VHH binders against q9vxt7. Designs and how they scored, part 8

Target 1, 187 residues: q9vxt7
Amino acid sequence: MPRPVLLIHGGAGDISDSRIAGKFAGIKQALRSAWGLLSPDNGSGGGSALDAVEAAVRSMELDENFNAGYGSCLNTSGQVELEASLMEGRDLRAGCITLLRDVMHPITVARRLMEKQRHTFLGGAAAQELALATGSERLQPGALVTEGARLTLKEFEDQVAQGKDPFFARTELTDDKPVPKTDPSGE
Key: E = the ipSAE of ESMFold2; O = the ipSAE of OpenDDE; V2 = 0.75 times the mean of E and O plus 0.25 times the DockQ between their complexes.

## First folded at step 2 (VHH)

Design G2 (framework vhh_8k46_1; at its last look DockQ between E and O 0.11; V2 from the best seeds 0.00; counts 0 for: pae E 18.9 > 2, unsure alone 58.3 < 65, placed apart)
Fold by OpenDDE, look of step 2:
Structure G2 (fold): chain B 187 residues (1-187), chain A 128 residues (1-128)
Amino acid sequence: as target 1 above (187 residues)
Amino acid sequence: AVQLQASGGGFVQPGGSLRLSCAASGFTFSDYAMGWFRQAPGKEREFVSAISGSGDSTYYADSVKGRFTISRDNSKNTVYLQMNSLRAEDTATYYCATSKIAYARSGDIGAYATTDYWGQGTQVTVSS
């Protein structure tokens, strides 16, 4: 059996130096979480590639260093609209979710769509219905909104108010605190 | 399999104290944040407190700040909630929670009201 390869990307954007360490640590944790499912030697093996990918993304959805779930960028109304997509490469199956609200793991909903539904892409009310009907719980409104996301939106609004081009608006909070570029955890 | 066993609930008078414990098994304990939630009858389950895997970061609901203290002993795979200055409004079933599948990097699992892994509830009743 060939050795699996797991590749995780933590996103792109105008990322401040202060956020690099957190992102790196978050990626490592996502990797460890996912790899644990693939590794036969850690006692928790037996998962599929899909399981591993889902686990990695679920990890990132919990980490505000990423914009995948908790801490997602807000729309102009200050709301989180979640997106997730999953693809199985062997059979070219895919599930895509957009405009999902108040659900912790949109990647799981995407997987459910891929595996159990005839559609490839669902959004809004339909995505919400699928999520709830298949076992996801509805979070309290605003549960996924972070202070960082609010500040990011505020910065955007301020820039717009100043007549600046919003095309280059940052999607992540700036922290002026100097931090090491390496993972301070030493892991 | 992930297992969470909460204990320490009981009856106390207002102003009293309780210490909840949650024993965990089935995962690398120190890699995951642990959290406490509570649910009163007729109310939604709400976040109480969370602690990072290393124990370096703690989080509290505003309603319990200054009164509750979360801690953990990774050598015992146990998370604790010291509840002081208890109030009638603290009456609820308290639940321990974590996520095995995903690392809770932020530690603020209370924001998610996640259902990944829950222990059995322990009842806390504050009444004169």
Scores: ipSAE 0.000, ipTM 0.202, lowest interface PAE 13.7, mean pLDDT 83
Fold by ESMFold2, look of step 2:
Structure G2 (fold): chain B 187 residues (1-187), chain A 128 residues (1-128)
Amino acid sequence: as target 1 above (187 residues)
Amino acid sequence: AVQLQASGGGFVQPGGSLRLSCAASGFTFSDYAMGWFRQAPGKEREFVSAISGSGDSTYYADSVKGRFTISRDNSKNTVYLQMNSLRAEDTATYYCATSKIAYARSGDIGAYATTDYWGQGTQVTVSS
């Protein structure tokens, strides 16, 4: 059998030179958190690929260098709204979570959704109820907000107040106003 | 009002063990993550360990991973830190805390957190 591979990507946007070191360290930490589940030292077998992926993403959700969990971009009301998704390649099961609040690990909630098989996509109050009913703890309000995220939102707001189009302004760490639908077809 | 009372510190030789405890009151204990931080003289407080409200998730600074074990008893509103294989660099005042404890970065670098709910410190001294 082929040996397992774990690949971690830190995000799709442009990364300035000044931020590369933090993201590199965070990716190394996510790899360390997950690799033992695939290849334990004692040859006792690893966990599943889902276990390794979840562990890696949980590490990134704790790391303020990534737009996930702690250190997420803020919406225009200054709040963190959480999103995560998972898909299993073997039979294409998936779980997608949006508009979750005050939960440290939205990736774990997405896995719980996938495993229950009631819905593929869940958000808002229903996602919140699933998280709490299946063992996630409710964090204190504001616990996921970082000083860096507040500064980024303030910088975005200042540029808009100066008349800059949000398309031309810095939006790398700021939240845009959500559209009513997330369907790419525009429904 | 939130109250946190850490205890169980003391003097121990290198390689020894101690168990810290933190009694909590004034809030719904099982709803919140708890954690341990430490501060050596002349240093900033640094993250040591954290545990989720249910106890299902635990986090450790790399410097203590494999030597320290965090646990909680929600029926007694108490969080514990079992410290084994103690080293001189573990000498510090240890604090328990709530708020943002689950946000400590896992890794070699201790995390920082803003919190209003520092518990009373307990001194741990490791010396030959």
Scores: ipSAE 0.000, ipTM 0.106, lowest interface PAE 18.9, mean pLDDT 72
ESMFold2 (binder alone), look of step 2: mean pLDDT 73; pTM 0.739

## First folded at step 3 (VHH)

Design K1 (framework vhh_8k46_1; at its last look DockQ between E and O 0.02; V2 from the best seeds 0.00; counts 0 for: pae O 10.4 > 2, placed apart)
Fold by ESMFold2, look of step 3:
Structure K1 (fold): chain B 187 residues (1-187), chain A 128 residues (1-128)
Amino acid sequence: as target 1 above (187 residues)
Amino acid sequence: AVQLQASGGGFVQPGGSLRLSCAASGFTFSDYAMGWFRQAPGKEREFVSAISGSGDSTYYADSVKGRFTISRDNSKNTVYLQMNSLRAEDTATYYCATVKIVYARSGTVTAYVTTEYWGQGTQVTVSS
């Protein structure tokens, strides 16, 4: 039997040279957290693979170097909004949560949804109730916010203000740009 | 011993049809999702189609959607690929495999586990 392969992806976006070491260390830690949970694949697998992907993602949710959980990007109100999903491909069970706040491990809430409730997509207050009812700690507001995330939001706001200045507000460039938050020319 | 044997390939004209079969033994077939993959000369092996263990869910690559149909018969330990409206670009060696994917995402990070066991391939050639 081919041996299981665990793959981890740390997120999209340009990574400065100074951030690369932190992301590699974080990926290695996620691998270490997950590796021992894989069992030999004698044709009965499923549960141990699910445990492994959850553990890897939980490690990255705790790590401020990733846009997941602690240190996530902030919305325009300066708050962390959490989303997570989980799927297993044998019978295509899934759990999806969105607009969750103040829990450390949204991936675990997604798993609880998949396992404990029927195939549903859950968000907002309902996702909060599920998280707390199934054992997640309610963190203090702001506990997931990092200084790095605040600086990133400030940089975005500064670029938006610069792009909306009448001198720099170019209609054809604004119309041509794929995303307001991404402006390679003005970075 | 786990065995997967693909068959049913051959030569066919454009617009024609073929049905591939993959017979499985050595494991509890209904416990596994099954997939079809193909590899043309000089290209990487690519995904074609997959079916859940129960048979209730199917997936197709965009290039074959609407032309190919995957199915399985768990009583005969066999997965099938019905290939209609064949084109020259469908020429490849076709493989069946057990496919196990578990996927997790939080924010922008992902992790997944894959496990594969591959059978012998069968050649499909679409030519005038």
Scores: ipSAE 0.389, ipTM 0.707, lowest interface PAE 1.7, mean pLDDT 78
Fold by OpenDDE, look of step 3:
Structure K1 (fold): chain B 187 residues (1-187), chain A 128 residues (1-128)
Amino acid sequence: as target 1 above (187 residues)
Amino acid sequence: AVQLQASGGGFVQPGGSLRLSCAASGFTFSDYAMGWFRQAPGKEREFVSAISGSGDSTYYADSVKGRFTISRDNSKNTVYLQMNSLRAEDTATYYCATVKIVYARSGTVTAYVTTEYWGQGTQVTVSS
């Protein structure tokens, strides 16, 4: 059997230099989390492709270096609205979640939708209900909001107030710490 | 090609036990929830039990709750059905299938077959 291939993409937005190292580290962590399930050489080796991709995305959802969960970009009301989708290619099954709030892992909810519900796409209250009914913990309101996300929203608001076109607004968070553009870990 | 082969059926007296096995091949076994169904002569096929891909969740028809136990070994690509306290009404041909587990609003869990492939059934006959 051919060796499995795992590919992770960490975003295509306007990534600041200060975020590059964190993204590298985050991607590597996601890869390790996922690959450990696929490869017997890395320990458990008993996971499926679905397990692996879910593990990778769960890792990224916890990492502020990504906009997938904790530290997500805020809506205009200052709230995190989460999205996730999952698809398997053999039978073309899919689960899609949108406008989910205060849940740590929307990808898991998406998988539950794919595996445990008739529908393929749920949003808002319906997605929330599914998440909670299937075992997701409801976080405290605002638990996924980071200071970086708040500042990014403020910057956006300021730009709009200045008459700038919001179509080209930043989609990545920033910080003021200079970081090298290469992976400093050497891994 | 996808294959599902059920085995372990037989004749038992009421109150007896059987353990069914279903060997799967031709797909990534752990990606799919598996289920057991049964069909008695002249009756519609009915859901018996289901188990999630990871094995963390199990589901049972009301008629078998407390008597049947579903399990799986992903390393062996096999799903099992331990049937205890068997009754005459449990007499049927038993089938395994890949399933999608659906929660109804009423709280009832229903399993749907996700493929058109049905393996060979195994006959269970409960009679004195």
Scores: ipSAE 0.000, ipTM 0.204, lowest interface PAE 10.4, mean pLDDT 84
ESMFold2 (binder alone), look of step 3: mean pLDDT 77; pTM 0.759

Design K2 (framework vhh_8k46_1; at its last look DockQ between E and O 0.01; V2 from the best seeds 0.00; counts 0 for: pae O 8.5 > 2, unsure alone 58.9 < 65, placed apart)
Fold by OpenDDE, look of step 3:
Structure K2 (fold): chain B 187 residues (1-187), chain A 128 residues (1-128)
Amino acid sequence: as target 1 above (187 residues)
Amino acid sequence: AVQLQASGGGFVQPGGSLRLSCAASGFTFSDYAMGWFRQAPGKEREFVSAISGSGDSTYYADSVKGRFTISRDNSKNTVYLQMNSLRAEDTATYYCAKRTWVYATSGDVTATVYTEYWGQGTQVTVSS
């Protein structure tokens, strides 16, 4: 059995220093979550690559340091619209969802689509229906909205109002506080 | 495009001082940590120092701690490295770096470093 390789990327946006420590902590947590499934000594019977990837992304979806679920960037109406996609290389399958709302783990929904549904891509009401029908919990409206996301949207709106080019607008919080001196080690 | 222009290198006697400067352009300077690295002949490039975007946090390799001071002027998009009490072993080509992330483990602040972009090197030679 070949040794697995797990690679996680925590974003490529204009990330300020104040966000670095949190992101790497989050990445480490995601790695731990995923690796636990891949570990041969894990009593869970050994997870697949898909299991590991899903676990990693689920971890990140819970972490405000990533814009993948809780704390996602808001649309212009101040709402979270979730996206997720999953792909596997063995059989060249994919599942993609967009405009999903009030669901904690869109990556799981994407996996369900990939594995159990006929379509590769679902959005909006169809994605919502799939999520709920397949066991996802419907969260209270706005449950995934964070103050940080709200502030980011506000900053964006202010920039637009000032006539600035919004094309490369930031999706990450600004560095408006001291960088915490935590263990920033990350993989 | 990101540009990093380093300057300030030169020849100095042991115990002397130099101040390196790196002028940056092509990105929002204050948002990103900046760093200095060095590479001596026949050796790998090593971390020297880093400073957070705001300047509130600084990091140093153990070999330069207490002798070197990193600072920045965000109004000038410039990062500096004040090098005091220079030693022969400090002889190297010094590189300025954008978005230097320092990963510390217990007891080792330079265990892992990530750098997004490297500038041109400036030579520092410490010799009697």
Scores: ipSAE 0.015, ipTM 0.248, lowest interface PAE 8.5, mean pLDDT 84
Fold by ESMFold2, look of step 3:
Structure K2 (fold): chain B 187 residues (1-187), chain A 128 residues (1-128)
Amino acid sequence: as target 1 above (187 residues)
Amino acid sequence: AVQLQASGGGFVQPGGSLRLSCAASGFTFSDYAMGWFRQAPGKEREFVSAISGSGDSTYYADSVKGRFTISRDNSKNTVYLQMNSLRAEDTATYYCAKRTWVYATSGDVTATVYTEYWGQGTQVTVSS
């Protein structure tokens, strides 16, 4: 019997009460955007699975509740650095991109890399060139930065300025401090 | 409707050979990796071999490497398992399956699609 499964994971960090509802809604939206692209058995191919996975990830890249695309954690220079990858079981093709900036959907760039099969991994200027050459829009600097991400970086910088070790483990979650998934400031 | 028709099983003496076939219909055959699995009486199902959609990559369990060869003919929608140098421990029901999966990540989010369909098994018995 056909047993299609779509699994979505929104990140491994600790989650405050104020973020639980947003992440749950975001996961539901990602599932909704992807589910209609899957067929039970007849006519389903690797393309439908690729389309569904890309749609789910693109939905989360637009959603500031996730550390992906819009609303990603900031580096110490206050910038979003993007990475994405995918792999498929038909032929074990893969596309991995890193150090990409100012594109809305890094997962789509990773898919384009996989489908061209020029290289498995691209980063930096090469990834930027691929993104633009294959149709991604170059966003204005800062377009992917959210106020939540700025506040999280500011809290990190404030802890360093106070002489605190930003790697101290937090003893509890709070509702008024969204924590970036890549920030080791206490979780 | 998706169909996977496995055949070619039978009785064979140790050291002998068999060729299993799995004819596929109801889907775009080249879009899927294909696999063979087996289950001996009283044991868990065990991976035997797999082949990529294009046929360019093949994979084998350690217990069958060098003795079994998986192949596919995408023009005939068929996957094969050539089994040589058969041993008593190869006695099992052999199952053909079609599979696809995609794993993707962006930042710290992931999405995975997995689908799997099994054919009917064919019995292979290796005995003196």
Scores: ipSAE 0.520, ipTM 0.754, lowest interface PAE 1.0, mean pLDDT 81
ESMFold2 (binder alone), look of step 3: mean pLDDT 74; pTM 0.732

Design K3 (framework vhh_8k46_1; at its last look DockQ between E and O 0.04; V2 from the best seeds 0.00; counts 0 for: pae O 14.7 > 2, unsure alone 64.1 < 65, placed apart)
Fold by OpenDDE, look of step 3:
Structure K3 (fold): chain B 187 residues (1-187), chain A 129 residues (1-129)
Amino acid sequence: as target 1 above (187 residues)
Amino acid sequence: AVQLQASGGGFVQPGGSLRLSCAASGFTFSDYAMGWFRQAPGKEREFVSAISGSGDSTYYADSVKGRFTISRDNSKNTVYLQMNSLRAEDTATYYCATEKIVYARTPSGVTAYVTTEYWGQGTQVTVSS
């Protein structure tokens, strides 16, 4: 059996230099958590490929260096609307969640949909109901909103007010704190 | 299978100290954040402290900052909680957990804590004169 391969992508937006180090750290954390479950070489893992993928995405959902959960881009009302999808190639299964609010791990909800429900895609109230009914915690309203996300929304609003085309608006947050472009750890 | 075994609880007078330990097995220890939670009777379980897999980052609830110190020894698969200047309000059952560091907004601001996937058994800490 070939050795499993885990690939993580941390976004393809206009990532500023100040965000690079954080993304490296975040990707590494996601990789560690996922691989720790899989761990085919040392026998310490007991998870499946799905477990590993879910773990990686869960990690990224917690990290504001990504826009997958905490620190997500805001809608025009200043709210976080979460999306997640999970696909399994063996049996060609999929679970998709959209417009989920105030839940820490949309990917887990997507997995629950894939594995335990008859639907492939749920959104809004239905997705919310599934999340809560299957054990997800309801976070405090706005818990996933970061200051960076608010600032990004404000910039967007300012651009619109100036008559600029916001079609390709920024999805990556910006910081004024300079950081190295490479991982200083050398790992 | 993931196993977490906490120890070190007991009775102590206010101002005293305790050191909790949690021995972990069944997973690659250094790849996961470890955390401590506590639950007092009639209250919700609350976050106390967390430490990243590498040990480079530590996090504390506001109520324990400056008094508690979390650390880990990855060679021993153990996480520790040094509790100093203990108060009556620290009385609770303390739980060890492993998952990931979570950042979330609370009424008091942004707080880091560990998401819960695996729990150890509780160890009782009682602070009383």
Scores: ipSAE 0.000, ipTM 0.200, lowest interface PAE 14.7, mean pLDDT 83
Fold by ESMFold2, look of step 3:
Structure K3 (fold): chain B 187 residues (1-187), chain A 129 residues (1-129)
Amino acid sequence: as target 1 above (187 residues)
Amino acid sequence: AVQLQASGGGFVQPGGSLRLSCAASGFTFSDYAMGWFRQAPGKEREFVSAISGSGDSTYYADSVKGRFTISRDNSKNTVYLQMNSLRAEDTATYYCATEKIVYARTPSGVTAYVTTEYWGQGTQVTVSS
């Protein structure tokens, strides 16, 4: 029978040579944290593949070398907004979470959503309520923010101030009206 | 050359105990997760237990949870399986194994995968009256 395998792809876009070593180390840690959950497929019920994938992603969510959880990219307000998705092949179930905040492991919330089967995709306040109701701890504000992420946001803002952002130029060429902001604070 | 040598098997009565050992050499032992698998005659190998390189994380098949305990001693390059409350269904050859990780850099990023790297010769455990 075939041996189980877990594969991780840990990169997107233009990755500098200076960041490659950290990505390799983080992928190695994720694979090692999950290896013990790879069971031979010998007729036992599913779940071991899901357990291994979740463990690997949870390792990456703790690792600031990845844009996931701790140390992920900041929005323009300097906050972390979290996403995760997961799918299994047995019954083609999926769970997708977006706009989650202050929860260490969005992949676990995505799994909980998949297992409830009421919705495939959940975001914002509803995702937040699911996370807390199913046992995720609410972290202190800023707990997922790193200095590296702050520096990356600052560099982005500097580039925009220099006029290098192509989205700024494209918005001007389309002459769209600005969308009025809506703020739950009412300010 | 990686070598894994399992030992400590034997014949026991139902409800008895055994402690298996797996001595490892040929690699930096503390960097690699270790595992135990078993195979009964005419059956496929099945997962029993695993332990991370640091020893911080342990994993068990449902059929052995609460009865078996995996541990490791990185100073002796050895992983152990304490087997208590043994049942006839536990009769098998027990093998120790370690991970293998393969890395690649592609134009779209970094990819790696893990599978089981090496299998020892195994040690027989027989549970019978």
Scores: ipSAE 0.139, ipTM 0.522, lowest interface PAE 4.2, mean pLDDT 78
ESMFold2 (binder alone), look of step 3: mean pLDDT 75; pTM 0.717

Design K4 (framework vhh_8k46_1; at its last look DockQ between E and O 0.01; V2 from the best seeds 0.00; counts 0 for: pae E 17.3 > 2, unsure alone 62.5 < 65, placed apart)
Fold by ESMFold2, look of step 3:
Structure K4 (fold): chain B 187 residues (1-187), chain A 130 residues (1-130)
Amino acid sequence: as target 1 above (187 residues)
Amino acid sequence: AVQLQASGGGFVQPGGSLRLSCAASGFTFSDYAMGWFRQAPGKEREFVSAISGSGDSTYYADSVKGRFTISRDNSKNTVYLQMNSLRAEDTATYYCARGTIVYATSPETGVTAYVRSDYWGQGTQVTVSS
């Protein structure tokens, strides 16, 4: 039997050194949360792999060190808008959620969409209704907002008010291979 | 201007030890990860070791684990590489680099980190001869 592999990517781009230790610890925690759920492939349609992927992403959604759930970037109204997607290889099913608000685990809502609904992509009020109808807790407004995210939005708004390019200058980087942008729709 | 000055290289017998130092200036040292890379003649530059800005996290290539130790002294703006049990295969020019750590994981191998370097110092030569 092939040995399972769990690969966790915390996002691409420039990460300040002060945040690297937190991201490393968060990746380790996500791996710990998920690894025990893996087992040799069986006839249950890949549920063990899906369980592991969901658990890993749920761990990252609780962790402010990642742009997922708690501590996500804010829209221009200062609110967290949530996205998640999930795909499995056995039957090529997918679930994609966007414009969700005030739920802790959008990845679980994406899985519910993939497994129990005919739509692949759902957003806004429909995604909100699915989340609540299938058992997600509605958090108090602002529960997912962090001070770091507020500061980042403020800096963006200041740049726009000064007529500057809204894109920040980046640290010049050297790397043997580019790291592709990651979507938390892992295996 | 950013400056990285690596030193401490030299000739050593197999099984011997060396300690490399890299003095940094021109930036807030504690805000950056630091790394060591090496390049043997005719080969591509390869990762050796990295350390987070706080010093709490260290990373090593498999070929040097258990033999090399990276450390830093943020009060002296200096990163070190203690190299023990040196082998002929460790012969290379060693480079100090400033950078950002990026991560990959595998349940088989655990978390693997790489230094994505944005500045390189001059190298120091390490030669391990029989």
Scores: ipSAE 0.000, ipTM 0.117, lowest interface PAE 17.3, mean pLDDT 74
Fold by OpenDDE, look of step 3:
Structure K4 (fold): chain B 187 residues (1-187), chain A 130 residues (1-130)
Amino acid sequence: as target 1 above (187 residues)
Amino acid sequence: AVQLQASGGGFVQPGGSLRLSCAASGFTFSDYAMGWFRQAPGKEREFVSAISGSGDSTYYADSVKGRFTISRDNSKNTVYLQMNSLRAEDTATYYCARGTIVYATSPETGVTAYVRSDYWGQGTQVTVSS
């Protein structure tokens, strides 16, 4: 059997040097989480490709270094609206969630949609209902909002106030403390 | 196959100590964070402590800070939870889990690190009673 290939992408925004180390660390954690489920080399293979992908994204959803959940970019009302999509190529299935709020893992909701529902795409109230009805915990309002996200929104608002083009706003925050550009561990 | 085997639970009086162990197999141990969770009857499973793959970072629930210490020996594929100054409210089934260190947040507690687990061991009962 061919070896599985796992690829994780941690964002393509304007990532400052100070954020790179965190990105690497987060990606490595996501990779370990996912690879541990399906890697035949270490004997831990017990999950499917879907399990691995979900695990990776769940990890990233909880890492502020990624805009996937905790620390997501805010809408103009200062709220986190979550999106997630899951697709599998064997049977050509997909599940898509948009405008989900106060849920830790939208990717899991997307998977539930793909596997358990007859819809492919749900948003807003319908997505929320699916999330809660299928076992997701409703977080306290604002639980996913980070200080970095608030600052980014404020920066955006300031730019708009100055008459600058709002269509290409920053999605990556710059950290105050510089960190190495490369992983010093060599991994 | 991934296996996690916890041990060390038992009965102890308030103020006493226990040391839990979790032996892992079936994966590269040092590549993963390890965590302890607990569940009391009628309550949700809750995070207790986590340790990074290298052992350089440790995390604790507020309720156990200063009393519990997590450690690991990567040469033995084992994670430990030293529980000191045990209280009645520490009574629960304790679970060892493999995973990655993740962060949750709430307006009340702020940012809290815990393990996003993909494998769980069998529980070991800890009972703190006079």
Scores: ipSAE 0.006, ipTM 0.194, lowest interface PAE 10.9, mean pLDDT 85
ESMFold2 (binder alone), look of step 3: mean pLDDT 74; pTM 0.711

